# Designs tried in a protein design chat: VH-VL binders against q9umr5. Part 18

Target 1, 268 residues: q9umr5
Amino acid sequence: SYKPVIVVHGLFDSSYSFRHLLEYINETHPGTVVTVLDLFDGRESLRPLWEQVQGFREAVVPIMAKAPQGVHLICYSQGGLVCRALLSVMDDHNVDSFISLSSPQMGQYGDTDYLKWLFPTSMRSNLYRICYSPWGQEFSICNYWHDPHHDDLYLNASSFLALINGERDHPNATVWRKNFLRVGHLVLIGGPDDGVITPWQSSFFGFYDANETVLEMEEQLVYLRDSFGLKTLLARGAIVRCPMAGISHTAWHSNRTLYETCIEPWLS
Below, E stands for the ipSAE of ESMFold2; O stands for the ipSAE of OpenDDE; V2 stands for 0.75 times the mean of E and O plus 0.25 times the DockQ between their complexes.

## First folded at step 1 (VH-VL)

Design d3m (framework fv_dargistotug; at its last look DockQ between E and O 0.81; V2 from the best seeds 0.00; counts 0 for: pae E 5.1 > 2)
Fold by OpenDDE, second read of step 2:
Structure d3m (fold): chain C 268 residues (1-268), chain A 123 residues (1-123), chain B 106 residues (1-106)
Amino acid sequence: as target 1 above (268 residues)
Amino acid sequence: QVQLVQSGSELKKPGASVKVSCKASGYTFTDYAMNWVRQAPGQGLEWMGWINTDTGNPTYAQGFTGRFVFSLDTSVSTAYLQISSLKAEDTAVYYCARNYRLGSPWYTYFDYWGQGTLVTVSS
Amino acid sequence: DIQLTQSPSFLSASVGDRVTITCRASQGIRSYLAWYQQKPGKAPKLLIYDASTLQSGVPSRFSGSGSGTEFTLTISSLQPEDFATYYCQQLDSYPTFGGGTKVEIK
């Protein structure tokens, strides 16, 4: 039988968003138990990511316990960060494939519609004033806001991304790395036509330098220092990169070609 | 079982140095950060900082920079606290304390403690 | 740094009494609060973490509650071995402790 699949949604999403994905999985892997976690839906997805991590952990623990052979995670957009954190704090997870579906794994620095909705009077260049404040960090979006022009503020004020990246040292950094490295495969999916994840290379742990030049994963300090295990995972062939053009952010979970090319191979 | 065993009491003169040891057993030493906590006689608890037992990177609390040095000998699962240029106000019980897993994403609680080491600084 | 204020500093009680200790933070710390018990000449012992989660091996008569800036430790029925000093600790930022509450025999 196929390993169970757990799906974690993104910002402002619900389980309904994944109806096509469920259909694809059922068709190609009949009998697969798929659980789309309906936690922190809609506006509740704005809650602090650590709170979300705790909620999702409580939900996945029973599922993992019933699947001793392992489970697969499909985590979309913001959900990809939640899942990475989840795998970092769980010393007993049994995740085979962690599929990061167009997630801002290295953070967000874009002026998109969802940011304008939350901060209508703020520009991308000024969001650091809000996001790196104590009250700003109470919103999920700010938890992974990564301003390349204010690195010091990011490192000191980011209550989520900087910590799970090991960019800011903390007492659990070593064990989080150890836990994360329990994953069988890390499947990174994203593309240049996403329109939301900025830069889109963030889905592959690429990101801006101080001049807003996009650097690859292998050029990032987190990789070079192996702060949370990327270098180790790559070395053992556990990282899969699957870029695809022509897919908008809201279509990653509903594209058949994308599913067959980037998701399906890792559900066996 | 998890145990933290500290070195014995110390009596020092002002200006001298002291090195307190904390030997860990019953778990993987490098998987848990080690903290140091000071308690002056009849006073409360004061967090001094922590050391990454894997990398050896220390973090000192405000007021504990300069004269206070955290170090490790991972080969014997031991953490050390060195205090130089001792002052009378350094008289206290010093505790090593292991970080608790799955706690705060910022810092962790302390689930296991050493028995404490009394350092007395007197002329 | 975040300051924690415990109240009362001293508490006299009898065996069987319900005891409540309060810890107030100078700013919101969500649920990042722990409680410790310390007996004379001994190291502190972790009782509660994440404001309300009971540490393994700790009697069920101990409980914690609160969020934000107001927290409480409750002993439902005080036992002879519970006479000690109790400390709260926050972990929202660099760890800080409350001033302690000494529970004495009435």
Scores: ipSAE 0.482, ipTM 0.783, lowest interface PAE 1.0, mean pLDDT 93
Fold by ESMFold2-Fast, scan of step 1:
Structure d3m (fold): chain C 268 residues (1-268), chain A 123 residues (1-123), chain B 106 residues (1-106)
Amino acid sequence: as target 1 above (268 residues)
Amino acid sequence: QVQLVQSGSELKKPGASVKVSCKASGYTFTDYAMNWVRQAPGQGLEWMGWINTDTGNPTYAQGFTGRFVFSLDTSVSTAYLQISSLKAEDTAVYYCARNYRLGSPWYTYFDYWGQGTLVTVSS
Amino acid sequence: DIQLTQSPSFLSASVGDRVTITCRASQGIRSYLAWYQQKPGKAPKLLIYDASTLQSGVPSRFSGSGSGTEFTLTISSLQPEDFATYYCQQLDSYPTFGGGTKVEIK
C-alpha cells in the first residue's frame, strides 16, 4: 500500500483548493490516505509562521506515528515554508518525499494582490519599512519578505526565514539541520509563469542579488555553507528539480500534467 | 550520562586573562549549542551568550562583547570561555550549559549544566 | 529585553507546606518559560520547561502553570531537599532569568 500524504496549503487558502490534487492521487495511487490540514485557513494564514508551525506540528504528529513506513508531504506556496520548519523542528519525523509546490524558499520580493489587500499603499521597494518592524513580523507574508536591497535588515529582522535558512545563526541550527537531513527526497517545483512568486527561482533556492540578478541555489551562501543541508542532500542525490512553464500560481495543485510529471513519481 | 565538566577555580589580578574550559561527554558535541551563564556572588543568573558547536560561531549578549571570547575544540568536545583584561566586577561563578531542543522560535532551555568555575579577581 | 519579575524574593516554609512562586514577564512569551532549582554551591537544575512540562526525574510534587505573562511554580508538599533558590527563565528570545526566590526552612 501507499504511504499517507499530508497536504499543507498556502496564503489565503484552504483544503478546498486541493480537490483536483486529491482526484489525481486517487486515480494513480488508489487507497492512499490523504490528509489535507484545515488549519490557518483564509485570513488565519496571516498569523506568524512559527505559530502556524506549532499548530501544524500538533496535527501531523499522530499521522506520522501511525505510519511506520513513512509519509509524504505536499506543501503549497507559503505552506512549503511551514513544511521546511516542521522538518527541522521535529526530532522524529518520518517524511520520505517533501514536495514543495511553488514555495518561496529563499523569500519573496514582488508585488502581489495579497500585499496590496493587506498594505494598499505599499510597493515592493518600500515594504521593508513595514515588514522588518516588530509589528510587521506578526504577519506571515513579512516572515519571508526578502528585500535584496536591504539584506542587512532582512538578516536582523526576519524572525522566520533567515533562521530556517541558516542565514542568521540560531542555537537550534545544528539540530534543525540534522532533523531536516532525515528527509528522503526534496522535490522542488515551480516555473517562470507562476506570476506571484518573485523571483520564481525562489522555489528552487535561487534569489536576487543586490542588482536583482538571480543567482541559482549553488551560488547561494546557504548552499555553499550547507547551512541546513542542501549541499549534503544534493550530494546524496535527494534533491529533485522539476520546473514547468505555463502554470500560474493558483494552478500548481490542479494541473494534471504537472501532477504526472513532478508529483506522481514521488508518491510511493 | 550527559556530563559537562568544567576547569577548576581561578584567582587572578586585575588586568590578567583567564580561560575556562567545559568538556562535554555522553552525547554528540556538535548537535547542541553551548551557552555560558554567569552568577556574581549573591546575585542571580545572567546569560552571556552561546556558541554554535558545529560552525564555531559565537553570539554574545549585550555587555559581553570585546573582552569575552567563546571558542571550542571539537576534537576533544570542549568549549572555552576566555576573559581578557579582568576587572573586579568579573568575579563570578561561570557555568557552561547545553541548549535543550524544544522547537522554534524558542531559544531552548538548559537541560545540563557544568558544575561551575569560580573566577575571583582581586588585587 | 524581556524582563522577568519573581514573587516573593524570599519565603520561609516548613516541611509539608504548599509553596507557590510567581513569575511575571514584561511581555507575552506564550508558554516559553522554564523553572530551575539551585542549591548553595551547585549548578542550577532544570525542573520544568514549556511552562508546565516536568523534566524527567523531577518529583511530581513540582508543577508549573500559566501562559502569556503570568506563570507559577508550585511545590505541593515541601520536602527537606527542596530548600533552594528557584529561578524562572524565558526563551522567547535571548534568555533572561527572574531574580530568584529563596525558599528557606522556618
Scores: ipSAE 0.134, ipTM 0.658, lowest interface PAE 6.6, mean pLDDT 90
Fold by ESMFold2, look of step 3:
Structure d3m (fold): chain C 268 residues (1-268), chain A 123 residues (1-123), chain B 106 residues (1-106)
Amino acid sequence: as target 1 above (268 residues)
Amino acid sequence: QVQLVQSGSELKKPGASVKVSCKASGYTFTDYAMNWVRQAPGQGLEWMGWINTDTGNPTYAQGFTGRFVFSLDTSVSTAYLQISSLKAEDTAVYYCARNYRLGSPWYTYFDYWGQGTLVTVSS
Amino acid sequence: DIQLTQSPSFLSASVGDRVTITCRASQGIRSYLAWYQQKPGKAPKLLIYDASTLQSGVPSRFSGSGSGTEFTLTISSLQPEDFATYYCQQLDSYPTFGGGTKVEIK
């Protein structure tokens, strides 16, 4: 029998968006219990990420308790950050595969049509003035906004990303790292044609330096210092990188080739 | 069982130094931050700051940056509070306290406390 | 920093009484509030965390409620061992404590 699968959606999203993914899982892994969590749907996905983490935690606890053999997480876009925080804050999680579908794991620094709608007078170069304020941190987008040109402001103001990355010290840093390291596999999925995640390498823990040159995961300070366990996981052989070109941001959960290549092998 | 055992009471003169110890047992010392809390005679509780027991990096509350130094000896699972240039107003009970569990993204609750160390400063 | 104001600062009560202690925060702290009990000459003891969750081993006569800026600790039927000083503590930012509420025998 197959381990249960828990699916966590992204910004302005809902459980309906995953109907094709569910179809693929049913065809390749018949009998798998798949739960697509429908919390924080639509505009509720703008709530602070720590509120979302708490709500999703409450939803996953009974599912994990009924599956002592373990569960898998498939977490899309913003949902991948929620899931990574869950792995850190849950002392008793039993996640085998954490599958991150085009998630901004090192943050976001990009102009999008969505940002123009939400902040019509702002661009990526000046959005730090909004996001690195107490008011801005009440929006999920600002919780993972990462301006490489204002690193001191990011480190001081981020209420979410700087903490789960271990970039700002806090009393739980050691226990969060220990909890995260209990995951069986970290499966990183993304690609250059995503069109939303900026830089797209954020899905693989890559990110801009101050000159907007992308440094890969192994060149990041959070990796080199092993601040939340990436170096340890890579050395253990637990990190799987599955890049795929030609997939737009909204198509990651509805592409059969991606599913068969990057997701299916990890749904034991 | 989790225990925090502090060093005994100290009687000091103004201008001296004191070093209070807090020895932890019953858990992995480096997994949990250590806090220091002051309570002057007949007064309430005052948070002084915390130290990351894995990295040794201290964080001091406002008003405790200077004469107060947090340190560790992880080989014996012990945290220290050192107070230099002692003044009469430093007379208080000093507690160490451990974080409770994962919670607030900023700080956690204090689930285990040391028994307290009375430091008396008089001439 | 976030200021916590407890009321009353002092309370005289008899065994069996219902006791209510309030804690007001200077700004919203969500539910990141703890309650501690301290007896003379002893370290504080955690009673309640996350505003309303009882710590393991704490009698069910203790309860906590509230969110945002207003919080209460209730002892439904006061026992002889409950005469102590009670402190609230917020953890939404750098920790701060309330001024305390001393509960004495009437």
Scores: ipSAE 0.274, ipTM 0.694, lowest interface PAE 5.1, mean pLDDT 90
ESMFold2 (binder alone), look of step 3: mean pLDDT 93; pTM 0.948
OpenDDE, look of step 3: ipSAE 0.390; ipTM 0.760

Design d4 (framework fv_dargistotug)
Fold by ESMFold2-Fast, scan of step 1:
Structure d4 (fold): chain C 268 residues (1-268), chain A 123 residues (1-123), chain B 106 residues (1-106)
Amino acid sequence: as target 1 above (268 residues)
Amino acid sequence: QVQLVQSGSELKKPGASVKVSCKASGYTFTRYAMNWVRQAPGQGLEWMGWINTKTGNPTYAQGFTGRFVFSLDTSVSTAYLQISSLKAEDTAVYYCARDEYYDILTGYSFDYWGQGTLVTVSS
Amino acid sequence: DIQLTQSPSFLSASVGDRVTITCRASQDISSYLAWYQQKPGKAPKLLIYAASTLESGVPSRFSGSGSGTEFTLTISSLQPEDFATYYCQQLYSYPTFGGGTKVEIK
């Protein structure tokens, strides 16, 4: 009997995007109960991430309660940030594998078709004016906008990512760290040909410094300070890194080789 | 306006190959998946698979592996369906259909269809 | 694979009638169901997506309802141009279509 799998989608996305993933899981782990959460679909994916976290929390509680052996999370793109927060705010989660599928874990700083659709006249260099306003923080994409040239504004204005990464103080930080550390495995997936997540190393907790040079996870203050448990998880052998070239952003949930290499081994 | 225009009808002998085209216009080709749907004479609709227009990666439904190949030419916004080693049972109308899977306004559906290409396999 | 069962396969109706077509899924598909109309010699036309949302340009006499495993397409007052074959489609997993319902004049 396999542990249930809960799937959380990304920006402008829905459960429909995971039809191929469902097929792969059914083929390799027949009988697995897979729940693709049908919340915050399409335009609703633009709602503030804390609002999405609350809604997804309400949906996952009964699933986790019915699975005393544990559950797995597969969280795509923006959904990986939702799952990061879920693991921190839930005192009683029983997540074994948290599979983060090309999610901007340290934030986003890049021009993409998604951003051009939302802010057609904006360039990545001037999005900080919109995103780091109180109005901008009412949109999910701005909750993880991380401009490396305006890091002070990011630290002061980010209502989500700076808090969940422990880059700015929060009263619940100690409890969030304790809860997050209950996860069995943190499986990080991403790659250089994604084309949307910028820098792509954000999926592995790497990010730009002020010169736009990528510093990897082990060079980040959040890792060095163990702000939410990354250093502890790595020391425990609980972090899995699975980079793969040749995969674009919308193909992570529909590539069989990726599934077999990076996802299948972690679905007990 | 959004349009999907398919190539004309084909009459082929068993063992031949055919390549059906589907030319898209009126939207950004690489933002929408392209699906292929078959309808045999007097029968219902049967999904064959899809191709990711951004990556070029095809996915085939169970009955359509091997002889069926989906491909793209993004420079002319055209998707292709190639069928090799044609059999009489391949006689059908083949449709391309756009999948607006991440559109926030429409939801999840095949919102625009090509007019269909009749492929007849007979000797 | 998810199987969709449409009923009835054939329906005889008169102009002005209320027509109801049912689509049942072999497993829970949430609201990932679309309805299409197909006239002879023509490509299918989208009527309804997300189980209940009317496609732009489609007459308001068409409506969809349901979630999970049971879905319904309703035509509140059948018009001459509505005589066609109707298909449901699930998009929760690999897309599959129902067998179709042919609506013919009485």
Scores: ipSAE 0.000, ipTM 0.403, lowest interface PAE 16.3, mean pLDDT 88

Design d4a (framework fv_dargistotug)
Fold by ESMFold2-Fast, scan of step 1:
Structure d4a (fold): chain C 268 residues (1-268), chain A 124 residues (1-124), chain B 106 residues (1-106)
Amino acid sequence: as target 1 above (268 residues)
Amino acid sequence: QVQLVQSGSELKKPGASVKVSCKASGYTFTRYAMNWVRQAPGQGLEWMGWINTKTGNPTYAQGFTGRFVFSLDTSVSTAYLQISSLKAEDTAVYYCARESYDFWSGYLDAFDIWGQGTLVTVSS
Amino acid sequence: DIQLTQSPSFLSASVGDRVTITCRASQDISSYLAWYQQKPGKAPKLLIYAASTLESGVPSRFSGSGSGTEFTLTISSLQPEDFATYYCQQLYSYPTFGGGTKVEIK
């Protein structure tokens, strides 16, 4: 029998977006119980990420309780950050594979139509003024805004990403690290043609330095200091990197080749 | 005004092909999924599948794999349904329908705008 | 596929009557249920989405309720223009429609 799969959607998204993914899973792993969580759909996805984490936590508890052999998470875009926090705050999770599908794990620094809709006169160079305010931190997208030219403001003002990445101290950091390390596999998926996640290497824990040169995961302080367990996971062989070219941001959950190559092998 | 306008009725012989068009206007075509729904005479509504207008990827419901092809021409905001090797049981009204969910509105999924329907009659 | 069962398939009613139509899903679909009205020779028209939210421009005599697997559409006081066939639809996974309920003049 296959472990249940829990799917967490992204920004301005809903369970309907995953119909292709559900078809693929049913074809390769018939009988798998797949739950696509329909919390914080559409505009509600703009709510603060800690609020979303609480809501998704309440939804996943009974699913995990009914599956003593474990569950898999597939978490798309912003949803990957929700799942990062879920794995840290839950001291009793039984997640085997955490599949992060084009999620900005080190943050976002790019002009997108989503940001222009919410902040129409801003540019990526100026968005730090809005996002690193208390008002801005009430929007999910600002919770993972990571301006490489104002890293001091990011570290001090980010109410979510800097904390879950262990980039700023938090009283719960040690417990969050211990909980996150319970995961069986961290499967990172992303690619250069995504068009939304900027830099796309953020999906693999790479990010811009102050000159906008991308430094990969192994060069990041969070990795080198093992702040939430990346170095430990890599050492035990638990991190899978699956980059794929030719896939746009809204197509990660609907590409059969991507599914067969990067997702299917991790759904036991 | 948001609307979907479909091509006119078709009378075909078994074994022929038909291509139905659905032209969208009044909204950004690539922001909303396009669905196809069939209704045989005197029968209920059958969902046939959908096409992602941003990626061009079609998904077909069970029973509509093979002879049915969904395609797009984004330059003219038009979706197409092609049926090959027509059979008598393909006689139906075919509807295109826009799914209400888009990136910006955040509304729950529903088919909020429908084409007027295209009657395809297959007779020997 | 998620199956939707509508009951009754037919009902005869008079103007002014309260009409209730039920829709049962084969599995939990949360609130991802819509209701449509179809008049002879016309395309379906959206009445209700998210199980209970009335579409803009639809008369308040129409209401929807339910969540999970049990849903109802109610017309509080049937009008002449309401004689039509009504369909429920789930959009939780691949969309499926109920079999329809034809509301006819008594």
Scores: ipSAE 0.005, ipTM 0.431, lowest interface PAE 14.7, mean pLDDT 88

Design d4b (framework fv_dargistotug)
Fold by ESMFold2-Fast, scan of step 1:
Structure d4b (fold): chain C 268 residues (1-268), chain A 122 residues (1-122), chain B 106 residues (1-106)
Amino acid sequence: as target 1 above (268 residues)
Amino acid sequence: QVQLVQSGSELKKPGASVKVSCKASGYTFTRYAMNWVRQAPGQGLEWMGWINTKTGNPTYAQGFTGRFVFSLDTSVSTAYLQISSLKAEDTAVYYCARDLGEYSSPWYFDLWGQGTLVTVSS
Amino acid sequence: DIQLTQSPSFLSASVGDRVTITCRASQDISSYLAWYQQKPGKAPKLLIYAASTLESGVPSRFSGSGSGTEFTLTISSLQPEDFATYYCQQLYSYPTFGGGTKVEIK
């Protein structure tokens, strides 16, 4: 009856983090086949995002092939960027709802304990020196580091986010855009109390300008140019924005009210 | 056989209402969005809006808010266009047309109904 | 709304002729343009989408080109069944159609 759901976790995360989400889905959509991908767990989540995309691609192909009626993706935090790339590189995906749980879609620029664990002396103002090096781009977190004060370095050095957002040219951009546009719904979830994703509006394709003033999605060049299809999806009625206050970064996949309001309606 | 079959022509007085049907067959109705396009006699094509067949949510072009209502009955794979308070200017052939909707960019309309002529005259 | 201007609005041609129809958009629409053929009393038929991709079953004498604001539909060798009205359509924003180009027998 219900389409299968594929779950992609985030940084330093694993399939165990989604036990509550699975309970909620089983309660409201009994019989749904939910596959939480246990690839790139824990420390392996630091591997370059393109490497993760390849691994997750290999895992999702047989799931999608077994579900000709379509599948749903629920992608948390960093996992939302993996899913962005999956939808672009797969010529044959059949994803209906892509549900992005507090993912830094325009990038990250914030001092968090996750960064300090990996780079103990780092500050957000100095991280560009590490992240925009060839060595830094071998770490997933640096693949979506977006320093608004060094946009020239971000555009030149980002091996992942600048390319997938169409902010820098790539030979496959036209094909990636066509593939991404096959998605049924792009469901964006996030909120001001997340505490990790900075700015939190990055989950809705908003981001800092050079003065650290947040510009929303419709003011972004990637939207205005329709670089990977956001403007087309919005015109089609396919973008859903579901902001919620009071939810910390590690609670998006375990809050019942969030599930009922933002996720449950999109699991046909 | 993949097709869209529309209801027959209508002749109405100004102020009346009309409801045009568009029945889909040969494909999964909810996989494609349904659009409405009109063509006044001797004129070009004018997009009126679309309805999401999975959610039932309609979107209307600016000139078609208020008097025009898109609806559907998924149990019989049929989309409907209702026009209230008919005016002489509403005289046109009304087409339903599908696009890939939720599974692709609505780049184009690959399948069209045969059209329903609605004539509004006194 | 994005405006599409077609030229010419009317042309007379003979079988075997090369016919070119132009569509100009009021703003950059990338490749979000389709072309349709409509015969009298019939629904439009999709010929080309994404500016240059030929729809399955459409004869190879039809071709589309262009991007941004300037687009063309070309019929390399006009056949008797090609006498019809042709419309361009954009899907970059709310869909709009060009005014149409009627291709009549000379």
Scores: ipSAE 0.000, ipTM 0.384, lowest interface PAE 18.1, mean pLDDT 87

Design d4c (framework fv_dargistotug)
Fold by ESMFold2-Fast, scan of step 1:
Structure d4c (fold): chain C 268 residues (1-268), chain A 123 residues (1-123), chain B 106 residues (1-106)
Amino acid sequence: as target 1 above (268 residues)
Amino acid sequence: QVQLVQSGSELKKPGASVKVSCKASGYTFTRYAMNWVRQAPGQGLEWMGWINTKTGNPTYAQGFTGRFVFSLDTSVSTAYLQISSLKAEDTAVYYCARGDYLEWSYPYGMDVWGQGTLVTVSS
Amino acid sequence: DIQLTQSPSFLSASVGDRVTITCRASQDISSYLAWYQQKPGKAPKLLIYAASTLESGVPSRFSGSGSGTEFTLTISSLQPEDFATYYCQQLYSYPTFGGGTKVEIK
């Protein structure tokens, strides 16, 4: 039988977005128990990411306990950051494949329709003023806002992403790294036509330098220092990179070719 | 009318604990952050931290981790500050103050303040 | 932690005087600065937010200016009720207050 699959949604999202993904899994791996976590839906997805991590943690514990052979995580967009933190804070997780669907793993620095809706007069160059305040850090989207022109503010003010990436020191960093390294496979999925995740290479741990030139994962300080285990995972053969062109942000969980190429092989 | 009303003064011995309340009225409690600010006798204002009234998530300034706990009871629009293992240096007036509008506004400071609660720690 | 230095710590002035209080931040805080007035035995009152925006109900003789690291609070014509301690506060990172400036009758 197949290991259970837990799905974590993204910003302004809910379990309904994954109906096609569930159909694909049922077709190729019939009998798989898939749980799409219906927590922090819609506007509740704006709550601080550490609050979401706590809620999702409570939901996944009984699922993992009932599956001693292990589970798989499929985590979409913002949900991929929630799953990053889950794998770090849980000293007893039994996750085999962590499948990250177009998640801003190194952060976000781009204008989106959602940000324009929240802050219609602001530009991406000005959002650091809001996001790196205590008020801004009470919103999930600001928890992973990474302005490459104000990296010192990001490092000091980010209450979430800078900590889970090991970019700022934390008392639990060593334990978080040990826990994260328990994962069997880290499957990274994303692509240039996403249109929301900026830069799209953030889904593969690449990000802008101060000149907005993208540096890939192996050039990042977090990789070079092995801050939470990326270098160790890569050396172990545990990181899978699956870029695909032609897929927009809302289509990663509903494209059959993407599923067959990047997701299906990792659902043992 | 918008108002924050705090509990009365407390006289405690070292090692005791104290719980200060701050009751909000005249606005939707869960739309604004609640700050705690301390002022020792003859000293300036010292920000202790804040609590998100929608999520219950507290944030403590560096000097106020450990013995200090911020909590809420949203059903009665009340915020609480608990101090355990009281020391003489905890003697101060403790203020609650309404902070940033959680849904939309620019973080502009604390516009509504409680009257303050004097906590005296002496033997 | 962002440090705010107020100058002077104390000043004595007469009714009708123009009073200026300065607040210096240890790093650039843009315009994320507020000013408060505290009278003896009372809670502080918000006067100015966003460095220069006057809070509703605050008399027009109060004004704020500055951005980045240098800020000023000005009282154009001091009134008897203005004798108080004034505090700046930054909201750019986790909030910190300046040490206060006590404005006393000469």
Scores: ipSAE 0.000, ipTM 0.377, lowest interface PAE 20.0, mean pLDDT 88

